# VH-VL binders against Protein-tyrosine-phosphatase MKP1 (MKP1): the designs that were tried, part 33

Target 1, 143 residues: Protein-tyrosine-phosphatase MKP1 (MKP1), of Arabidopsis thaliana (Mouse-ear cress) (q9c5s1r149to291)
Amino acid sequence: ECSKVADHIYVGGDAVAKDKSILKNNGITHILNCVGFICPEYFKSDFCYRSLWLQDSPSEDITSILYDVFDYFEDVREQSGRIFVHCCQGVSRSTSLVIAYLMWREGQSFDDAFQYVKSARGIADPNMGFACQLLQCQKRVHA
Key: E = the ipSAE of ESMFold2; O = the ipSAE of ESMFold2 at other seeds; V2 = 0.75 times the mean of E and O plus 0.25 times the DockQ between their complexes.

## First folded at step 20 (VH-VL; framework fv_unasnemab)

Design z3 (from y1 with light chain S30T; at its last look DockQ between E and O 0.98; V2 from the best seeds 0.76)
Fold by ESMFold2 at other seeds, look of step 20:
Structure z3 (fold): chain C 143 residues (1-143), chain A 121 residues (1-121), chain B 107 residues (1-107)
Amino acid sequence: as target 1 above (143 residues)
Amino acid sequence: EVQLVESGGGLVQPGRSLRLSCTASGFTFSGSWMDWVRQAPGKGLEWVAEIRNKKEYYYTYYAESVKGRFTISRDDSKSIVYLQMNSLRTEDTALYYCARLFYHEWYMDVWGKGTTVTVSS
Amino acid sequence: DIQMTQSPSSVSASVGDRVTITCRASQSVTSYLNWYQQKPGKAPKLLIYYASNLQSGVPSRFSGSGSGTDFTLTISSLQPEDFASYFCQQGYSTPLTFGGGTKVEME
C-alpha cells in the first residue's frame, strides 16, 4: 500500500515506512514523517528524513507549515528524488499535506485535489479541521 | 574537468594521528555527499565514512572498524573534505580514496587517485 | 552487513571473447547494485549503476543484469583496454559493501 500520487510523491502508513524493500523498490530517496512523536526514522542512514509532529485532530494547525512542506516537496522534485509521505495509516495527515501541495502546485481546487489523491489512495480522508483549513487556503489562492 | 585530489598520506607509527584532505573542483561541491573508501594492499575496497551536504545537516556515518577513531568533516567554502584519523592501527594501512556519492542509487561516480597511509613501527 | 560474493575470482580471456562476471548478495538488494572497473594503479571507475544502467562514456559492450541477490556484468567482446579488475557494490544498505573483485587477464 505504497500509493503513488505524483511522479515524485508517494503516500502510505507506518507499515510501509518500516519496510525498506518496499521503499527501495519504489525508488524512494526522501521520507517525510508526519508523526515524529510516534514513528522513528527507521532507516536514518539509508534515506533523507524530515519529521513533523502532527496530531490527527481537527484543532491541529497545518496551514502554518504548508509553505515549508511545499519547499521541501519542490526541493525533492528538483533533485529528481522521490518522497514518501507518511503518518500512521496514511489517511489524514499525510494525505492532507499532499492535497494542499496539489492545490498550490497544480492550481487545483480542494475538491479536485482531494479526488485526485483519493483515486490514487482510496482511504484518503482528511479530518474535518484539515479539510476546513484547506478550503480556506483555496479561497485565498483562487479569489 | 571534474576532479578530486587527495593529500596528507604518509608513514606513521601505531597510535599516532594523520589528517587526509580531498580538494574538489569542476562541480558544485556544497550540494554533494562525499565518501572515503580505502583499499588495503592486495585487498578489496572498504567503505570508511560519509558526510552529507548542508540540506542533510552535514550528517556523518562511519564504518564500524573506524567509528570513534576517525572523523569526517568538510569546508564548503574551500571545497575540501577531511578525514581525521586518530589512534591509527596497522590494519588502517591502505590507499585512501575520496569519492563523490550519488544518493539516488548510492554509487560513487567520481573518485580521486588516492593517498597512501602506512601504519607500521 | 550485506556480504557481496563475486565469481570467478579471476578469468583468462582473449580479445573478442564474451566475459561474464557474477555477483551474489547475502540478502536482497533489490536493484541497488553497481559495477566498477579498476585498472592496475588506478582508481575505480563506475561502469553500471542500479543493476543495468550504463554510465555515460562507458562503451556499449558492457551490460549489467539481475535483481534481488544475483547480478551479472557482461563484456560482449573483450577489448585490450578491458583487462582489469571488476567490483560490484551494493547501495541498498549502509555500510556500503563491495565484492572481492574479479581479475580479467589476457590468456
Scores: ipSAE 0.689, ipTM 0.887, lowest interface PAE 1.6, mean pLDDT 92
Fold by ESMFold2, look of step 20:
Structure z3 (fold): chain C 143 residues (1-143), chain A 121 residues (1-121), chain B 107 residues (1-107)
Amino acid sequence: as target 1 above (143 residues)
Amino acid sequence: EVQLVESGGGLVQPGRSLRLSCTASGFTFSGSWMDWVRQAPGKGLEWVAEIRNKKEYYYTYYAESVKGRFTISRDDSKSIVYLQMNSLRTEDTALYYCARLFYHEWYMDVWGKGTTVTVSS
Amino acid sequence: DIQMTQSPSSVSASVGDRVTITCRASQSVTSYLNWYQQKPGKAPKLLIYYASNLQSGVPSRFSGSGSGTDFTLTISSLQPEDFASYFCQQGYSTPLTFGGGTKVEME
């Protein structure tokens, strides 16, 4: 399922990442692949790709890359593009980055940003480590 | 005024080389993707090559008919895109356009007037 | 590669006529279909992008429709400056490909 979370942000899993027709029908221009260990850049000549190498583990540190990710989301928005953010299932890694972005961009608490993403994508469920990391840093990610 | 101006075309024998240049003005060249498209006499348009911007690592892509023989490149400081054409064949005879590609809908909104390449023995 | 087939190859028409040009893709291109006008001795000019959007400065007598594999360019009332060749182009998949063109000429 390709879930629209914001005007420029879409979230999903590998099944959508492999389907050019779904991506093109949603006007996707950019793809953020959170799982470069597992998923290749399936259509590299047809989209703009960036890959990250995140494990779905409570010990994975996502806070160190957040502002680079926020800058990239803002670059896409400023170009009027649409970014598809994915991991394997679109449950933890990709949704955690989008939750963090909403916390930063909208000044939302973790709980409010999570509820917003979950209303758009019901299976959104950051692992406990990611959730703890975002709770710990919510003062730092707020603008 | 947004402009693209091609140069470097001419008459050459098969197996020889030419380098085409396309000079851009009136827009932020370094942020744009640039393509070459050719049109053989009395024929339709054929996409030839593309070079992306710096954010996209200057990735290049080629039509199969020219892969290995043609090289697209760019110089952002001079606002020029190049097409190095090696091992030219009579089938490469065409009017060569450079164009600015808009990658959202993959259309070419700015075209040069073209430069003619004739490959004949 | 996606082949684009244009029909007809030429049209003889008079000023004021309604002109319809079709473009068929060998596989679905969704709405990633663009139309260009080319006058003799001139570079192509973008008319329509993403199947139906008019490019800035293009007269409203031009319209585009279709999705998937079948697309139409319509000139509702032909003007003297509209005698030209017209090309479709798919933007769905690299390599980008063009239709063979339709020449609209004076009767």
Scores: ipSAE 0.674, ipTM 0.883, lowest interface PAE 1.7, mean pLDDT 92
ESMFold2 (binder alone), look of step 20: mean pLDDT 94; pTM 0.952

Design z4 (from y1 with heavy chain N53D; at its last look DockQ between E and O 0.92; V2 from the best seeds 0.72)
Fold by ESMFold2 at other seeds, look of step 20:
Structure z4 (fold): chain C 143 residues (1-143), chain A 121 residues (1-121), chain B 107 residues (1-107)
Amino acid sequence: as target 1 above (143 residues)
Amino acid sequence: EVQLVESGGGLVQPGRSLRLSCTASGFTFSGSWMDWVRQAPGKGLEWVAEIRDKKEYYYTYYAESVKGRFTISRDDSKSIVYLQMNSLRTEDTALYYCARLFYHEWYMDVWGKGTTVTVSS
Amino acid sequence: DIQMTQSPSSVSASVGDRVTITCRASQSVSSYLNWYQQKPGKAPKLLIYYASNLQSGVPSRFSGSGSGTDFTLTISSLQPEDFASYFCQQGYSTPLTFGGGTKVEME
């Protein structure tokens, strides 16, 4: 349920987010909570938290925050940290941000990045709005 | 070279206040988490307080024995961390160290030489 | 709070001896266990972090092992400069807590 997607990126749902032993055993230093008004920051004093307030809705605009998220992932990587990215079930919101990051960082197409994430976390399933948004910004993030 | 220098210790009566300073040099202070640790005469080490960096909103945390009486703060422009100690008690008598905390493994890799606080009378 | 129980509280040893110090946590701390040396009149110095990693500049005669609740610091061949106190510290959960220390003394 805690899925390692990259050396510094782990993905999961609320069940992992509230289990300190799983987080610590995976060496997590940072937590990106995609659902701040649903899930609290369970262990505020033991990790570095950032919260986003995303709905799992095709109309939710994730493109406006992508470069802030990329900067945060890169900051964690450059500090040799490990970030746990979560939403409620670790299916759509959290995986969409990680897919976008791989598209940007590795120059992968949406499909290749999605397959990569899905290999690490089989339940990954961005909603159609997120998928469409990432396809539309694919040319913009490939710089 | 990396260095931490504490100052502001001294003899003070119970119930009074004292402010410790720790001046940092040789590293990027603004990106570091800073802790205070104390050691009573002939005793072990006791963690006292921590202040995080700006990315962590300068969050502060305290040992229960000092919560409500001590306040940790920092001035990144001067590379100084402070410990304001109010309502001092005789059990606060100790050598006070400042230390740089590395938050991945939660260890203190840089320590100052300490400043002595004696609470008596 | 996680209590750190360190043993022995003191040991008398001679140069060349193998010295073993143990640290037990009241709950699992994974590998978030650090070791410090404190020589008389000086500040603590980090020796080992994350259970087994040597800090730079620390002699290879020092080693750390363990995970979960039980940890060991070993000095393979005690040197004159190793007479000091040694402390473990857990980094798993705030508040950070230290063991009571082990004083290594000349026999």
Scores: ipSAE 0.621, ipTM 0.856, lowest interface PAE 1.8, mean pLDDT 92
Fold by ESMFold2, look of step 20:
Structure z4 (fold): chain C 143 residues (1-143), chain A 121 residues (1-121), chain B 107 residues (1-107)
Amino acid sequence: as target 1 above (143 residues)
Amino acid sequence: EVQLVESGGGLVQPGRSLRLSCTASGFTFSGSWMDWVRQAPGKGLEWVAEIRDKKEYYYTYYAESVKGRFTISRDDSKSIVYLQMNSLRTEDTALYYCARLFYHEWYMDVWGKGTTVTVSS
Amino acid sequence: DIQMTQSPSSVSASVGDRVTITCRASQSVSSYLNWYQQKPGKAPKLLIYYASNLQSGVPSRFSGSGSGTDFTLTISSLQPEDFASYFCQQGYSTPLTFGGGTKVEME
C-alpha cells in the first residue's frame, strides 16, 4: 500500500517500490530507499533516487542521518515534488524517518507524530531502538 | 525572455563527428533538466538524450539509437548544454532541438529553433 | 518502449470546425500525456500537459482529456492560426516517445 502521510510524503514497502504504476499514479517524483543493500533503484531513469543503508535493528543508529534526511524532504517540498519513502515492509525504518521529520518540522512529540503516521499507515511500528532514539531526540537524556 | 539557441550543425560525412551547443538565457539553467530531441526531414519527433541538474548528479540518459555514439554534457557556468555526436550515420540526419524538461509531468516547455545536421557522402 | 499511435494522420477542416485528435498508448501512461503544436519550420510548442492542463498562454478553445491509454485533443472552434501539426508525447516512462503527428489542414 502507498500511504500518504503529508502532501509531499508517501510511505510504503518494497511491493510499492517495484510497482511503477502505483508510484506514477500517486505523482511520485522522488524515492528515498532506506534499504539500498537489499532493494535496487528499480526505475532509476524515471524518478529521482536517494539510497540509505539501514538495518531494522534496535542497535542501528538513525539519529546520525536525520538532518540529511530532513534536508532532502525539504528540498523535495520546495520543488513541489512528492517523495516515496520505503524500506522492506514500510513498518519500521521508513516510518521512523517520517516520524522524526514530523517531530522536527511540526514540533510534535514522538507520541503525537507516531499516532499521526499510524493514522495514515496502520502497520507503522518503529522497532524499540528507533523509538527510544526518537524519544531521546524530543527530550533530554535521562541520567 | 526565456530562450534556447542551438548551434554547431552542418553537413558531414558518415563516420565523422559534430558537437552541438545550446545556449540558455532567461531562467536558472543550473537547476533545470535539459533534453535533445530530433526531427528527421518529413518525420516525427524522437527523443535523443537528457542531462539532469547537479542535485541529480548530472545523470545522463540516451535513446537506444544513439547510445555509445552521443554524449550529452553541460557547463552551468556558461549556461550551455552540449551534444557530442560521434560515428555519425545517415540516419542521424535531422533538425536537432534543445529543450527544457519539467520532470514532474515530463513535458518540454521551452524549445530552441533547432540546428540542422546532415550526414551524407 | 511505449508506442504512441496517433489518429487521424491528417484532417481537412474549415475555420470554425470542431477538431478531435486521438492518441493511444501501447500501455497505460496514467495521465502522463502531453500535447504539442508544430507549425512548418518552427519548433514544437507545448499546449496541454498531464492530459488536461492548459499551458499558460494557450487559448481556451484547446482542451485535453483521457487517462490510461486513450487521450483526446479537441479544438472547439478552429482558427486560422490552428492549421498545424499536433503531436502527443508520453511522460510515463523513459525513453520519452511521441505520436506520429496529425496534420490539420485547410479544406
Scores: ipSAE 0.682, ipTM 0.885, lowest interface PAE 1.7, mean pLDDT 92
ESMFold2 (binder alone), look of step 20: mean pLDDT 94; pTM 0.952

Design z5 (from y1 with light chain T94W; at its last look DockQ between E and O 0.91; V2 from the best seeds 0.00; counts 0 for: pae E 4.1 > 2, grease 19.4 > 18.9)
Fold by ESMFold2 at other seeds, look of step 20:
Structure z5 (fold): chain C 143 residues (1-143), chain A 121 residues (1-121), chain B 107 residues (1-107)
Amino acid sequence: as target 1 above (143 residues)
Amino acid sequence: EVQLVESGGGLVQPGRSLRLSCTASGFTFSGSWMDWVRQAPGKGLEWVAEIRNKKEYYYTYYAESVKGRFTISRDDSKSIVYLQMNSLRTEDTALYYCARLFYHEWYMDVWGKGTTVTVSS
Amino acid sequence: DIQMTQSPSSVSASVGDRVTITCRASQSVSSYLNWYQQKPGKAPKLLIYYASNLQSGVPSRFSGSGSGTDFTLTISSLQPEDFASYFCQQGYSWPLTFGGGTKVEME
């Protein structure tokens, strides 16, 4: 399922990532593939790709890449593009990055950003490690 | 003013090589995707090759008819895109246009005047 | 590759006529369909992008419509400077492909 979270941000899993018609019908211009070890860039010539190599593991460090991801989301927004952010199921890795972005951009708490993303994509469920990392970022950002 | 100027065309025999150049001015060349499109005499337009910007890792793409023989490249410091054409064939005879590609809707909004390549025995 | 077919291949028309030319894709291209004008001895010029959007500086007598596989370019009242060839181009899928062209000629 391709879930619209913001004017420029869409989230989903591998099933959507490999369906060009869904991507094109939603006006997707950019794709952030969170799982470069697992999923290829299915339509490399038809979209702008960036791949990350994240495991869905509580020990995976996502905080080190957050500002690079935010910069990419902002580049897409400033160009009036639309980015599709995906992992395998669109549950943990991709949603965690989008939650973090909403926390940063909108000043939302983790809980508010998570609920916002979950209202757009009901299966959103960051793993406990990602949730802990984002809560730590919230304290540093809001202090 | 936005401008693309091609050069390097000419008459060559089959099997030989040519390098086309396209000099850009009036826009941020380094942020643009650049394409080559050709038009055989009395024929329609055929997309040939594309090179993306640095954010897209300078990825290159080629029409099947030229893959393995043509190489697109760019020099952002000089605002030039090149098309190296090797192993030329008579069917490569065409007017070659350089164009700026807008990748949201995949259209070419800026075209050069073209440079003619004639491949004949 | 997505094949683009245009019809008619040529049309004879007079100044003031309404001219409609069509473009058909071998598979759906959604709205990723662009139109170009090419006058003799000149480079192509973008007219319409994304099926129906008029490029800056293009006269409002030009319009585009359609989605999926069937598209039209309409010139509401043909002017002397509109005698040219017109090409459609799909932007949906690599590689980019063009239609064979429609030559609009003076009757």
Scores: ipSAE 0.373, ipTM 0.812, lowest interface PAE 3.8, mean pLDDT 91
Fold by ESMFold2, look of step 20:
Structure z5 (fold): chain C 143 residues (1-143), chain A 121 residues (1-121), chain B 107 residues (1-107)
Amino acid sequence: as target 1 above (143 residues)
Amino acid sequence: EVQLVESGGGLVQPGRSLRLSCTASGFTFSGSWMDWVRQAPGKGLEWVAEIRNKKEYYYTYYAESVKGRFTISRDDSKSIVYLQMNSLRTEDTALYYCARLFYHEWYMDVWGKGTTVTVSS
Amino acid sequence: DIQMTQSPSSVSASVGDRVTITCRASQSVSSYLNWYQQKPGKAPKLLIYYASNLQSGVPSRFSGSGSGTDFTLTISSLQPEDFASYFCQQGYSWPLTFGGGTKVEME
């Protein structure tokens, strides 16, 4: 499923990442691949790609990359683009980055941003380490 | 005035090389994606090559018919895009257009007048 | 590659006529279909992008419609300056491909 979370942000898994029809029908211009060496850039000539290498592990540090990700989301928004953010299943890694962005951009608490993303994508479920990291940094994100 | 001007076309023998230039003015060249499109005499249009901007790492893409023989490049300080054409064949004979590509809907909104390349012995 | 088939290949028409040009893709291109006008000795000029959006400065007598595989360009009342060739182009899938063109000529 390609889940629309914001006007410029869509979330999903590898099944959507492999499907050019779904991506094009949603007007996707940019792809953030959270699992770069696991999932290839399937349509490199047709979209603008950036790749990250994130493990779905409580010990994976996502806070160190958040402002780079926010800058990228904002760059896409300012260009009137649409970004598809994915990992393998679209459950933990991709949704955690989008939750963090909503916390930063909209001033939402972790809980409010998580419920918003979950209402758009019901399988959203950041691992405990990601959730803990976002809770700990929400004061920094709101600064 | 937004403008693209091609140059460097001519008559060459098969196997030889030519370099085309396209000079841009009236818009922010460094932020644009640039394409080459050709039109054989009496025929339709064929996409040839594309070079992306700095944000896209200047990635280049080529039609299969020219891959390995043609090289697209750019000089942002001079607002010029180039097409180096090596190992030319008679089927490369065409009017070559430079175009600005808008990547959201993949259309070319600014075109040059073209430069003619004739490959004949 | 996605093949684009235009029909008719030529049309003889008079000023004031309604002209319809068809473009068919070999597979769905969603709405990623653009239309260009090319006058003799001139470069192509963008008319319509994303199936139905009129480019700035293009007269409202031009319109586009369709999605998927079948698209039309319509000139509601042909003017003398509209005698030209018209090309469709898909932007859905690499590589970008163009239709063979339709020449609109004076009867």
Scores: ipSAE 0.339, ipTM 0.806, lowest interface PAE 4.1, mean pLDDT 91
ESMFold2 (binder alone), look of step 20: mean pLDDT 94; pTM 0.948

Design z6 (from y1 with light chain Y50D; at its last look DockQ between E and O 0.91; V2 from the best seeds 0.00; counts 0 for: pae E 2.1 > 2)
Fold by ESMFold2, look of step 20:
Structure z6 (fold): chain C 143 residues (1-143), chain A 121 residues (1-121), chain B 107 residues (1-107)
Amino acid sequence: as target 1 above (143 residues)
Amino acid sequence: EVQLVESGGGLVQPGRSLRLSCTASGFTFSGSWMDWVRQAPGKGLEWVAEIRNKKEYYYTYYAESVKGRFTISRDDSKSIVYLQMNSLRTEDTALYYCARLFYHEWYMDVWGKGTTVTVSS
Amino acid sequence: DIQMTQSPSSVSASVGDRVTITCRASQSVSSYLNWYQQKPGKAPKLLIYDASNLQSGVPSRFSGSGSGTDFTLTISSLQPEDFASYFCQQGYSTPLTFGGGTKVEME
């Protein structure tokens, strides 16, 4: 399922990532592949790709890349593009990055951003390590 | 004004090489994707090649009919895109246009006047 | 590759006529369909992008419609400067492909 979270942000799993018609019908211009070790860039010539190499592990550090991800999301928004953010199932890694972005961009608490993303994509469920990291960096992201 | 100017066309024999240039002005060239499109005499338009900007790692893509023979490249400091055409064939005879591509909807909003390439024995 | 079939290949018309040009894709291209005008000896000029959006500076007598596989360019009241060739182009999938063109000429 391709879940629209914001005007420029869509979230999903590998099933959507490998379906060009779903991506094109949603006006996707950019793809953020959170799982470059696992999923290839399926349609390199038809989209703008960026890959990250995140494990779905409580010990994976996502805070080190957050501002690079925010800059990319903002670049897509400023170009009036639409970015599809995915991992394997669109549950933890991709949703965690989007939650972090909403915290930063909209000034939302972790809880508010999480509920917002979950209302758009009901299976959103960051692993406890990601959730802990976002809670701990809430002050830095808002400042 | 926004402008694209192609050059380097001419008459060449089959099997020879030619390099086309396209000089851009009036817009931020380094942020744009650039395409080559050709039009054989009395025929329709055929997409040939594309080069993306630096943010997209200068990725290049080619029509199957020219893959392995043509190379697109760019020099952002000079605002020039090139098309190196090797192993030319008579079916490569065409008017070659340089165009700026808008990648959201994949349309070409700026075109040059074209440069003619004639391949004949 | 997506084949673009354009019809008619030519049409004779008079100033003031309504002209309709059709473009059909061999598979769905969603709304990724663009229209160009090309006058003799000149480069193509973008008229309509994404099926129905007029490019800046294009007269409102031009309109585009359609989605999926079937698209139409309409000139509501033909003007002398509109005698030209018109091409559709799909932007859904690389390689980008063009229709064969429609020549609109004076009757």
Scores: ipSAE 0.589, ipTM 0.870, lowest interface PAE 2.1, mean pLDDT 92
Fold by ESMFold2 at other seeds, look of step 20:
Structure z6 (fold): chain C 143 residues (1-143), chain A 121 residues (1-121), chain B 107 residues (1-107)
Amino acid sequence: as target 1 above (143 residues)
Amino acid sequence: EVQLVESGGGLVQPGRSLRLSCTASGFTFSGSWMDWVRQAPGKGLEWVAEIRNKKEYYYTYYAESVKGRFTISRDDSKSIVYLQMNSLRTEDTALYYCARLFYHEWYMDVWGKGTTVTVSS
Amino acid sequence: DIQMTQSPSSVSASVGDRVTITCRASQSVSSYLNWYQQKPGKAPKLLIYDASNLQSGVPSRFSGSGSGTDFTLTISSLQPEDFASYFCQQGYSTPLTFGGGTKVEME
C-alpha cells in the first residue's frame, strides 16, 4: 500500500501515513500531507512534514499550489530524500499532485503521467475536476 | 576540515544559568541539523536537544528531562549553535557535546570535543 | 521511549581477537541503529550507520549486522587502537537513545 512512483516519491493513504514502520522501512524522510484538516502529522519529530488542506472536490483548485509542490518535490530530490505523499485513500488528491509533477518534470502528457502513476498504484484515480485541470495544463503546453 | 568546538562550560550552583556555544566550520552549517548530547561522569550518552535547519522552520526538540529549562538556538550567520541552560540541577552535571545530525538515518557524524558543566554547591 | 540494552558491559581481549558486541532494542528500530567508538577523554566517533554501513575512514575490520531488535558490532581482528568503549544508538524514534556501552580492554 505504500506505492513507489519515482526514486524519491512514494504515495499512499492514511493507513500508511500512521504506520511509522512502513514509512521507516521505505526510507521516508519527508511527508506531504494533502489533508491537514483530516489527518494530523502523526510523527512530527521523526520526519519532515508539509501539510496542505485539499478537498477531494471537482471544484478544488489545485493549479494555484502546483509550483510550490513541485519546488518541494525538487528540494527533496536534491537532498537525496524520499517523500511520502498522502491523502485519505491515496486515490485522488495525492496522486493528482504526483501526476502533475511528472507532467511538469518529465514533459509527459496527462495520459502518459497518469498511466505511469497507475502502473505503480492501480487505484490512482484523480477526480474529474483535477483531471480536467491537469488536461488544461497539458493543452496550454501544446497550444 | 569539518569541526565543531564547544565552549561556555563551567562550575555553577544549582538554580543558576549557563549558556553553551558550539562553533561550526568546514561544512554548510545553515543546511544542517544540530544536536546536543551529554555524558555524566562515568555514565553513558544522553540526547538533550535538537534544532533543525531553516527549511524545517528551525523546529526544536528536547529530552523530557530538560524541557522548559533548556533552550537550543542557532545563528546561521555566525555558524553557532547555543544551549541556554536555566534552573540547573546537580543531575545536569555532564560533559556536553554538540553534534551534526544526518536526518536520513539519524546518526551523528561530527562531534565536538565537549565542554564540561558542573552543577554543585 | 526505546530502551537500548547493550552486552557485555565489558570484555577483556587481546590484539588479534575477534570481538562481538550486542545491542537489543525494546521495540523494533528497523535498520536505524548506529555504532560509536569512544576512547578515554575523547568524543564519540561514528563507526557504523544504518545497522551495517561503515562510515568513511573506518577500517573494514569493523562490521555491523542485524535489524529489528537485535544488532551486533564485530571487530574481526582487534588492533591496539580498538581498546575503547562502544555505544549503540537507535535513530528510529525521538528521543534518540543510546546503549549503556561496552568497554573493550586489554587482557
Scores: ipSAE 0.669, ipTM 0.884, lowest interface PAE 1.8, mean pLDDT 92
ESMFold2 (binder alone), look of step 20: mean pLDDT 94; pTM 0.947

